# VHH binders against UPF0313 protein MJ1155: the designs that were tried, part 16

Target 1, 273 residues: UPF0313 protein MJ1155, of Methanocaldococcus jannaschii (q58555r285to557)
Amino acid sequence: GIVPVQFSVVTHRGCFGGCSFCSILHHQGKVIQNRSERSILKEIRKLLNHEDFKGVIQDIGAPTANMYRMGCKKGLADRCPKNCLYPEPCENLIINHKPLIKLYRKIRDIVGDDVRVYVRSGVRYDLIMYDEEYGEDYIKELSKYHVSGRLKVAPEHISKKVCKAIQKPDGRLFKKFLEKYREIAEKVGGIKEVLPYWLIAHPNCSIKEMIELAEFIHKNNCYSRQVQVFTPTPMTLSTTMYHTGINPITNEKVYVPYTYREKKIQKAICLYR
Below, E stands for the ipSAE of ESMFold2; O stands for the ipSAE of OpenDDE; V2 stands for 0.75 times the mean of E and O plus 0.25 times the DockQ between their complexes.

## First folded at step 7 (VHH)

Design f3 (from e14a with Y107T Y108W; framework vhh_vobarilizumab_d1; at its last look DockQ between E and O 0.01; V2 from the best seeds 0.00; counts 0 for: pae O 13.4 > 2, placed apart)
Fold by OpenDDE, look of step 7:
Structure f3 (fold): chain B 273 residues (1-273), chain A 123 residues (1-123)
Amino acid sequence: as target 1 above (273 residues)
Amino acid sequence: EVQLVESGGGLVQPGGSLRLSCAASGFTVSDNYMAWYRQAPGKGRELVAGIYSGDSTSYADSVKGRFTISRDNAKNTLYLQMNSLRPEDTAVYYCAREGDYFISGETWGMDVWGQGTLVTVSS
């Protein structure tokens, strides 16, 4: 649903995800700019006293909800050209959900039992998986207290070819996440439902890869309704691929579904039940 | 003082229904994960149902579809609606509160327990 801005709290700016189709990197940069806990809690208190407040904080979020106080330990992100997460997490990247978990708990302490605090911004599931110390704790916190309806995650695709183009992990990691999340959520009595965002007709996504996605969705009982067709936007790697038919990083040729007909077919495949 | 007091247990025929109540004092039930446990004669205590914030619930497989856990925040009371009761449901039923969670591991502990209420399902 629509999240009212006035009852949403931003925890940080920036995103080091490096997704090929995303323009956030260009707008906000890959350096995470964190708000202080004091500032965030102050805003929370202000919201609680707002005349239109109905007992729900709609979002404790950011471009990516779970990048709070993460980033390059060397402070090089602003001048580093590499993707911090792809093909594997950079050894210099601090991946720790502890600060965010603490923030959630402090917020819950302030708002009390009659107020709900949700995370509706997208969560990077891979960061959870890479956090061996606090990833599962983060799942517990989310599923128990901060998920309304379904957890929003954005695998985008599962095919190796497509994920290579998108610069995200492929379906292997996402499958592991789904299993882990559902298991933990069930164990703690949290919200088990996940809302995966799917991106179709991206460069390197042919009908073959789309069928692969459809099969994955079926086999893993994934929600399939949140589907978007790739649309080129200025200044993105994916857009370059779309126009050139080449991955500029690897200089490899990529398949590009150009026709409306194929895009429609791919969407139909994804939504088919 | 923090306390939980169960009520509503009794003798019921197979297929019957009971509603258990757990009155909490000293804390707010909506602030904590709350759960119902049961212990049958000669068996260990087992989790029956749990409820978290946002009214997210979980159930043991043996009671899914038959039991419903709920809470009334105004009354600060936890409930267990038990339908289609079976002889194997015979047990002392306990309500419990989960303690404050801290980042230390994967275990969640129940720190407050009621005295229990006996449910006997027999023809």
Scores: ipSAE 0.000, ipTM 0.225, lowest interface PAE 13.4, mean pLDDT 90
Fold by ESMFold2, look of step 7:
Structure f3 (fold): chain B 273 residues (1-273), chain A 123 residues (1-123)
Amino acid sequence: as target 1 above (273 residues)
Amino acid sequence: EVQLVESGGGLVQPGGSLRLSCAASGFTVSDNYMAWYRQAPGKGRELVAGIYSGDSTSYADSVKGRFTISRDNAKNTLYLQMNSLRPEDTAVYYCAREGDYFISGETWGMDVWGQGTLVTVSS
């Protein structure tokens, strides 16, 4: 509920993720609007003095938790038609986790060992993989100190065909992330468990693609009940695909699972253990 | 209450060096993203260099390898060491602090500016 998020701090607004089904751009925009460290730390100190505070900062987060101080170095996000991350990261995109690592450390210094500080907002695992300088250090920091239970990520799917329609990396990168995250978390004594969020019945996702996902989940031990059935929402690329049967970016025909029966079968396949 | 005061500008020959200082009062420099901007007459302000609270730095392509941003926490002062100066570096130099809400690299997100110090590079 709403009450559990009372002791949370938002670090920024916006998301440059570019997912075909996501409406975040319509509500918060593609431009990353950050808060200063000073502003965030001031709010942390105020929160600590609250009579109802019970020693847990529930979330240091945002729509995508690990986009703090990232974004277009040229300031073009508000008018650039290009997808910042798909098929590959734009050369003008700032991808650097060092500011966030430093922020987490300063928060821990302020609150002390008796206060738990969590990141419950989802992270983009691909940004971690793309950050050659600080991606591994971010995994260390996150897994050791800031994961409650399981790290939330949103791969959505793993099939190349489905992920192309979604405009996200496919399972090859996600498998590499799982291996790297678990290895590093083990080394630092952190939380190794990952909670993937899956999106079923998206355009191009047939029963075949759901079987591929289920096999991936079994082989990589990444079971999750966090399964969303695609629904067409206004003003998204995915909704256009749903109604037309065509990907407007590629002009390719896409399979669309329209029937309730197929959606139920896809969900059952995804949840099978 | 909150102030930034630049100093160290002047006339210098091409190839020369200058060190600009920016004394801060009313806040702690090391807790903030701080930046140097410059403005040639008739042009807009452009980012020169920035330093994050975590010591990470960034530079405009035109000054990389020649300029160094730094700070002295004991003096609460931001610096810009400018080496191998060129006539194109002639401008009024401003130091600035990020506001509570900002977009990286954009001027409208800076909430405190100094009055500027003039650097003239000419023979």
Scores: ipSAE 0.078, ipTM 0.523, lowest interface PAE 5.1, mean pLDDT 87
ESMFold2 (binder alone), look of step 7: mean pLDDT 80; pTM 0.805

Design f4 (from e14a with Y101W; framework vhh_vobarilizumab_d1; at its last look DockQ between E and O 0.38; V2 from the best seeds 0.00; counts 0 for: pae E 4.1 > 2)
Fold by ESMFold2, look of step 7:
Structure f4 (fold): chain B 273 residues (1-273), chain A 123 residues (1-123)
Amino acid sequence: as target 1 above (273 residues)
Amino acid sequence: EVQLVESGGGLVQPGGSLRLSCAASGFTVSDNYMAWYRQAPGKGRELVAGIYSGDSTSYADSVKGRFTISRDNAKNTLYLQMNSLRPEDTAVYYCAREGDWFISGEYYGMDVWGQGTLVTVSS
């Protein structure tokens, strides 16, 4: 058998997310480099004429799918040491889903009702929650038209200790997102299912924090087999924590799960039914 | 052949109004992010206003509430209505189209520029 051809379109590059484990900064940077709507729509029109195109655009995406035309309004992201999103969004950060919603609508207008257009790149749920003006409309648009199976999000963890080390919101915001997303998706007849990506064995993640995650997953009905074991990669804060046992931002000691046995136990806890 | 041609500049007293026009040829304005920039003598170009293909608009803080960007898709023309003009609005005003790639924020990578139209606000 022949591997099916899959078609995807990149809308932008870069990510201002600031996650401690993420190597995007040294590969693409914090600056959001966008494609023009003209360029994206031109590529869409070309895809429609490709002999191998079978009526599915697998991803309208990027490293973080919902950062299109977002970013620092002053253009300082590549020089600023401040985390743009953690612990709270910077006042200079553009968080507005209206351009992306309109892009999705224009893509659908071009491709017609018989072509499926999905967002398979993960979205930052916190950006949706922070966007008071268009966050709910983005949920409507995604759930109704652009989710294949389950909406991919990457909370990584929910424990305060672990999320502080990762520099992401903890489970309190994620729980609010799950409730909001499911309520809106139900009302518009969209896809209600959310697929969280979990990161286990990150610094500060002991067995206790994994039990906390498992309880959260059960209580909030957000089971996922999408589980990544933290691996130290060059040039990240998380790798520094892994090797030193110290969070270099807070100067606090961090627990590090080093052993294969503990990592195996953490994975089993995370996958517990 | 892609062109942008501005018109409507001139001399005006403080508090007055002008409407700038930007006629586009060789491409469709409604498919593009379009913007007005201005350049005062001895200064760099600065973003004044932008309009996205879905009619979302943005404005520099210095012109909010006084300037309105708009377009007429049937005429393929971009407009800038400038009210309550001030001496500091004196500049050459340029119409521009975003390039294939650009950076978010006040930085825009423009690939097509008009030749500009001078606006002078003076008593």
Scores: ipSAE 0.294, ipTM 0.721, lowest interface PAE 3.1, mean pLDDT 87
Fold by OpenDDE, look of step 8:
Structure f4 (fold): chain B 273 residues (1-273), chain A 123 residues (1-123)
Amino acid sequence: as target 1 above (273 residues)
Amino acid sequence: EVQLVESGGGLVQPGGSLRLSCAASGFTVSDNYMAWYRQAPGKGRELVAGIYSGDSTSYADSVKGRFTISRDNAKNTLYLQMNSLRPEDTAVYYCAREGDWFISGEYYGMDVWGQGTLVTVSS
């Protein structure tokens, strides 16, 4: 087994997100490895009895917080080259937040009202949107009981061109999520604030696309200082794009911001208030 | 020692009912996700029903509305009530406990299995 960070609990390993820039695939793979409720709850009980416990479980988390008990219904993820989520969710992908909601509730039952249980790992908002049956319930649970300050989400970008390169949904879906999340959070008296992570200077992201992002941020009031400049890492699709100037999947030419000056400008644009 | 022992299998006519039992030893059924699986001749093992520690249940589409999974905490026993049985329900039925780690997909990762009990539905 794994040794969790103090006062944080891991729910699963792996990630089927398939983000072009992410190296998690090479470290943990696309196959979701889940912990049993028994195991998780046992760990929670131990935490509660720890002498240094101060009434806060810092995270019920994973590489992606809301992939618990999700995955390929055919068990093919370990040998399937396809992106499970892009350009649309695979028909074989199980997207169901019910198990995670149940887990949260069980944890709350065990720890009681005086203990806070937070989800501080990144949440895939698109999975929420794709879950027509339990997505809204997840928002209710999350916003009401498990968000500390701001919900961490990682749209990375909103531009169609950039999101194509990143292999994530574009700003249209994120906008819908923001509206839905805020509405539901308001109704249940939960935390409405979101903390989006932005990725700048990625292949296909020029100044034009950064202006588009800045306008989106302003229009939707989703400001964030969580801005990362793309840095090539080994064995990622984005890195290939960076070095070749071509999307190897589509064979399309991609714009690549190479200069330090442009990267600084893009960052300034993203952080502009 | 941790173990599961199934019982209650047998021959039944179509439309009939049968109740399977799974007695657990060495651990508490109510603290675990438990499930019933079945394996028909020439087919792979498939999930039939599952029950979470909070008594939430799930069923395969093929048995939904006909089968009921439950447990008796005092007896530390898992049950599968099977009604309106069909010939296609003929299989060896297994009870199982969820492991501490398991892979998402068609099957939950089970670390303890019973020996199985045969259910035959035939006229």
Scores: ipSAE 0.425, ipTM 0.734, lowest interface PAE 0.5, mean pLDDT 92
ESMFold2 (binder alone), look of step 7: mean pLDDT 80; pTM 0.801
OpenDDE, look of step 7: ipSAE 0.387; ipTM 0.727
ESMFold2, look of step 8: ipSAE 0.191; ipTM 0.617
ESMFold2 (binder alone), look of step 8: mean pLDDT 80; pTM 0.799

Design f5 (from e14a with Y107E; framework vhh_vobarilizumab_d1; at its last look DockQ between E and O 0.51; V2 from the best seeds 0.00; counts 0 for: pae E 4.0 > 2)
Fold by OpenDDE, look of step 7:
Structure f5 (fold): chain B 273 residues (1-273), chain A 123 residues (1-123)
Amino acid sequence: as target 1 above (273 residues)
Amino acid sequence: EVQLVESGGGLVQPGGSLRLSCAASGFTVSDNYMAWYRQAPGKGRELVAGIYSGDSTSYADSVKGRFTISRDNAKNTLYLQMNSLRPEDTAVYYCAREGDYFISGEEYGMDVWGQGTLVTVSS
């Protein structure tokens, strides 16, 4: 779930990401429940008048920051078993960052130049890449006005094998995003730094795949310190893989790093500089 | 009581113009996202135009450049100026208000609807 942060604003609930290891789908569902612009702005005004407000809105966020007003155009997400984003975006999925960009701008207009408004919730970089019309504009807005320190993104891994298990795009798309983001951020004078979340020792992640990740991190000058070791949690696809050694969707055998030693080695590989 | 009442519909020849009105009661139009929808015979309801707080507007591609959504705050009324009307614009037109919460993909989370006004474009 969303952890409450002081002077943060929730824009929506739910997540249609469908990540194999994530439990958000089970807790909030994949149907995006949006707050109206009016409701959000009303809350913003309230925050501005709060006695403890120090001029910073910590987050305009959600489980995934950039899913606002996105979702199934047919309204079937609640009863559709399909992953909306993997292996490719569903044709029925509305991917449009325009409403969110407009919201950001409206918020900035209300709060004024002396107030900072940050997006600190994770951003789905792939959604940005899939949005041919407004993806770049979203990057411009984020990098220039709404990133504090580093943009939080969650590729989790880059290996095709691991990403298949996680049900996320592989490193090819992420590399393209990094290049695009950095380029655009540079052009607009925004924050170029990205904070990738890495998930290691996930099913299908062996030492070989970790070496691949390490090489990717090095070649693309990625920040590597945000690393988590996969831990099985109830009711996730990844957990099923972990316990069975099988991908229940494909019925394929998956490699599972069970030993503490290997997990430690993988972490060391990722953090090695 | 929260209510929307449409008016201004009728029969018009192709190339003609109509102005629809939507009178709101029980809430302030200028404080809400408002929209016009339409439903043609045998078709589903579709968004035509929307207006945000601050007078930002959006239009369906099919009506862009021909239709204009606006509001009069003093009258608490939403308008849809329709120019260069086409037979394919024939539909029942509805005005609607966006709710505080909504699900993506479901009529943009509109929670208040008018009864609709019929627009027929025919020679």
Scores: ipSAE 0.044, ipTM 0.478, lowest interface PAE 2.6, mean pLDDT 91
Fold by ESMFold2, look of step 7:
Structure f5 (fold): chain B 273 residues (1-273), chain A 123 residues (1-123)
Amino acid sequence: as target 1 above (273 residues)
Amino acid sequence: EVQLVESGGGLVQPGGSLRLSCAASGFTVSDNYMAWYRQAPGKGRELVAGIYSGDSTSYADSVKGRFTISRDNAKNTLYLQMNSLRPEDTAVYYCAREGDYFISGEEYGMDVWGQGTLVTVSS
């Protein structure tokens, strides 16, 4: 038979994350294309009346779930070559989780206590950390009401060298996030478990960097079977590094793990318990 | 029918104050992102202030601290209190409702506009 209907709602398209391996720019773009609260809530109301609806909204999400109504306040994202988040957030970048918190609360008001509403799309933990005003409140909302099992995040790696190549924060910020998230989730009686997605065999990721990751995973109790092996795809900075052996942003040579055997070893190290 | 009607514009001296009103019909202001835009002669429209459901507000840098956006849900009306007015604030002011789809930071996502009300700041 046919797989039962799953109900999810998309809140926006696009991602300004700037990750070197992401192909989202040529699929959806760096500009955040939002749905209005009115449009989303109208879809929620219709969904409740569907004959196959069984009381679970699987995902209120997007490519990056917590970019709703965020983005360049000057409207320049489609023309600006700058990375919006790396090495530091742009001063013109709107980072504010209040609209999402309000949206989640309105959805819960509409659907009632008997309907479960989850965010299964991954969140950018660095946006949470950068949002001094509403980041902690967002953790409270997510952990208490909207996490199914474990909160999905995508740190990819923690090594300074690898994260620089990826253009994401390294393990120092991720460790702070883990501590803050777990502390707040515990305080409000929410789900404190985090599911990190790891990316192995990215340029600059040698066996040494994988050992560093494995040690971090053990020390911080963040084991995950969500491990993706880097695959070069067209039109990404990471694919350029893969083929040239040079990071075109830093002009530095990068190590590239080309062989299947090395990739298999890296995966084994990452999954070691 | 969905409508927005602005009022309260006029001539005011520099340093003075005005309150703009925007009466909404055919929809509920509190369920929508509402904004004030302005357009000076020869320029494009620019965002002045916005209010999202509840108390979430935002302001253009040039008006922050001087202008206050608010609403009265019982009257279904949006307001813009403008204090310490400057000649650069001279413009036609429009209220607008966010459409079903919009791009962060851009005006093209508004689906309902008022007719506009002229504010002139001069001696």
Scores: ipSAE 0.186, ipTM 0.661, lowest interface PAE 4.0, mean pLDDT 87
ESMFold2 (binder alone), look of step 7: mean pLDDT 80; pTM 0.806

Design f6 (framework vhh_7n9e_1; at its last look DockQ between E and O 0.05; V2 from the best seeds 0.00; counts 0 for: pae E 10.9 > 2, unsure alone 61.3 < 65, grease 24.8 > 24.2, placed apart)
Fold by OpenDDE, look of step 7:
Formats: structure tokens, C-alpha cells, sequence
Structure f6 (fold): chain B 273 residues (1-273), chain A 124 residues (1-124)
């Protein structure tokens, strides 16, 4: 059957990811607005008693699933203009997966072994990597209990040039994540398969960068079934780059693939096996 | 309408074999990541095996690796699971699924579609 979206639980609102192509920042802001555990668990209990419930919580999620109870320790996110994660995590950013792990465990305790609880919202792998204390524990929890089929993560790209434009870490960090995730998942008997989301034809992504991505995909065996083609949306940094051919932050010129032909070629390169 | 229909389950003795089928309609199996899962009585859903775009790209849970083989017939738009050397612990409702994902405003979400399942019972 079709997955019911109504059996998804929101844990928080907001996102401090600061991705150049994402409009969520403008809609929900950088400040993470957390629901209380009590509220979340109450909703879980309600779902369990729903007549249409079929034993699956479809998502314990948010714009970014693993930002629960994270954020600026100084409470400045609502008035701070800088990117919290790029080019490096802000020293004031609380990156701790412990609260989320605890939440997952409490949910599992309530629903029991007969109910599957998935995390289907986007997970920031870089946050996992930056959390030296609880990042691995989060991988254990995800891979063992909360991944359906494959872990979905969104590196978007691996090229330094493209990632600079997107304001995400480049392929070096993602490679490390893949290795760590697979290792830990194997150890705990969890789902070790990863589904990466790739964004192509973004500003600063030429055929050269796509070849680099393809090589990365093959070398690291991280194939995807589909790719996203960048489409300008209002009020995003990437859209500004698209229209101006310039990174407005750095004032550097960026390459922009405008033609449908090039976009098609890039897609073909990305999906090449 | 998107639909998955599993078949091929039944009762089998330990050490025996079964071949499950999953007939898909409303979409192309070869264009999607497909996987088999199972749910034993009193237990949660467990991922068993997945297949990517190419028939050479397959994955298996450690508990079934070397015993189960996932495959597909593009002409029939059907997913298969060959299960050999079955064990009592393999007893479960087996279901096939299509992995779904979508992109909204820079955020990624997953929505799977699965069938009703076929019962596999392995006796000692």
C-alpha cells in the first residue's frame, strides 16, 4: 500500500543548515523550536490508538531530523547573519545527539517491538561527524532501529567548488561519514546501505565537477537511483548565483549551467553505472 | 495506481527453499530501488534485501547473506527473492517495497510503498 503521511511526528521546527538552495531558512528560521518529549510521546500514543495505524511510524522528523535540541548556546540565531555550519561549525553551536537518541529510545519503549519507527526526514551527516561524543551512538540508533532499507542523506555534491557554492562540506567529510556509518552499522547489525541525494547543475557545477562526482560515487560505491536538478527558487542564495553568475558573499564569479542539454548530460554522468 | 503484490510463500521444512515473487503495477521496478522486508510475530519489520538499478547491485542483511538472492525481471516488472537453506528463524511475513523519496524546498524525505506480504513458515 501507500505510506500514510499522517503517521509522521514532528520533533522540532527550524533549521540552521544554511544550505544555499534551501528556502526553509526563510520559512522557519534558524532557531530550533523543539517540542517537548511529553508532547511528542503523547502524540505517539495517540497514533498507536488510531484506527488506521498499521504498525509504522513513518517519520520522526523535521526539516532536518537530527537538529533536535541543537542550536546556538548564546541564543543569537534569530539575529545572527552567519552560516552556523559553513565553512565550519560555529563554536557557539550546540551539536549533541544525546537528546534525540533518548527520544528515539523512549519512543521505542512506548511503541514496543511490533511497531517500526522510521526516520525519513533529511539527516545532516556532517552534524553526526561533528558530534564526537554522541555521533557514533546516533549512527547505531539510526542504522539498527530507524532506517528503512537505506539511510537517506543529502551530501548534494562532493566537489569543493560546488560545495562552496552550496555551503556544505565537500566530499572528504562525506567519505569519512560513509566509512564510519558502514563500519558501525555492520557492528551493530543495522542497515548499512546509504542512499545519497545528489544535486546537479547547481551554480559552480560544470561537467568537470560532475565527472568528479561520478568518480567519487564509483569509488565509494554510493550510487543513487535519482538526482535532483537545481531549479532556482525565490529568496535563496543559489538563485542569486544563478541569475547573476556571481557569489554575492564572496563576489566571485561562478559557473552556471543554463542549458537543458548540459543539465541532461550532468544527470547522465551522475547516474552512470 | 501503484501496487505491489507478493506471492510464493508457504510452509517449508528447515533447509528447504522458496521463491517469492512481487508483481508491481503503476511503476517500473527497474527504475526504483526495491527491497524485501519481513516481520516475524511479535517483532518489528526487518530489512532483508535490496536491489539497485543494475542486477549486479544488490544488498543483503547479514542474517540472510549467502542464502537469499534478490533479482528482478524487467519484462515482467516483477521482483523476486530466492530463499535457500531456510531456517525456523526466517519465519515471517515477507513483503516487497519500493523505496520512495521526494525533495521539498531543499529537504529530503522518504516514503516507501509495500504490498500486503506473503507468509513464510519454516518448520524445524
Amino acid sequence: as target 1 above (273 residues)
Amino acid sequence: DVQLVESGGGLVQAGGSLRLSCAASGFTVSDNYMYWGRQAPGKGREWVSGIYSSGDSTAYASSVKGRFTISRDNAKNTLYLQMNNLKPEDTALYYCAREGDYFISGEYYGMDVWGQGTQVTVSS
Scores: ipSAE 0.008, ipTM 0.213, lowest interface PAE 10.6, mean pLDDT 89
Fold by ESMFold2, look of step 7:
Structure f6 (fold): chain B 273 residues (1-273), chain A 124 residues (1-124)
Amino acid sequence: as target 1 above (273 residues)
Amino acid sequence: DVQLVESGGGLVQAGGSLRLSCAASGFTVSDNYMYWGRQAPGKGREWVSGIYSSGDSTAYASSVKGRFTISRDNAKNTLYLQMNNLKPEDTALYYCAREGDYFISGEYYGMDVWGQGTQVTVSS
């Protein structure tokens, strides 16, 4: 960033997530640009000597914390038209949490037991579910050592229609993640709580889809006050859908909640307890 | 819809005090990590003080520790910075910010909302 945030360390830049609304791809690109372990650990050692340091490293991550050392093995991301993760992970995409687990462990070895090291930036839960080799180990590491209060994830929505427009997995995968995360966290004595980020009033999100989300939240005990109303920003697929009423990828018509009153109602439904 | 509005800046002599306010709308201050930053003319932004989302934990840049106090009033949804024993080097545009926890946030990692700022000028 332009203004340094004390007590946090950035591990990489870029995001191959492909979410229709996301400006991170626009600003940083699809190619993950990683810092070396040496560079990160050196920064950690210097941070520990800061006179205002009070024993908490607030965040080890990036806008998408768990993309460290992941990405296209062919190096084609900057010119490839494909979405790397939607509807399914590309065969050329490296999804492996081992480098990040190793980094976390090295950080903990350096800072000792009296320093708290958190991942407060969000993780992509779908990457965890897709990582057959190390996904469960990553849940163990996060829940046991690196969660402050509740694990931040960004499912955005759970409805099939809305998630298709966003180009993220729907609630079926998120429900499986919640069950797996909570089970593993319980077994290792970690933090079981999950804090989902919700995006409402996105194209294809009518009152019906908000009721579906509210029902999901109740049944799966995943209430969150982290709710953002979709705002059309330049150069995103979601903004094209907002203005045209058409999904340019699928050529299907989409519902668009244009009015302030509907957006207000959607927010109230989302926050209902 | 999310907004931060700073106030309370002004011209003050060295050794004086000011209290800055940051009124938040569209979100709850106590649910978020909040901080004050400042930017002197021709320099980059500097983190000044933060208040953590859990508990009453606060942190300060070494240049202001012992002189500045960050606080919040949850009923008013407002963040404060009490600045005592002000020095000419404290002259800057002061802004409040919410730590960015959202994947769709803007260009600054660790920031997603900030105010326009309030000017503090400390004369010798």
Scores: ipSAE 0.005, ipTM 0.170, lowest interface PAE 10.9, mean pLDDT 82
ESMFold2 (binder alone), look of step 7: mean pLDDT 78; pTM 0.786

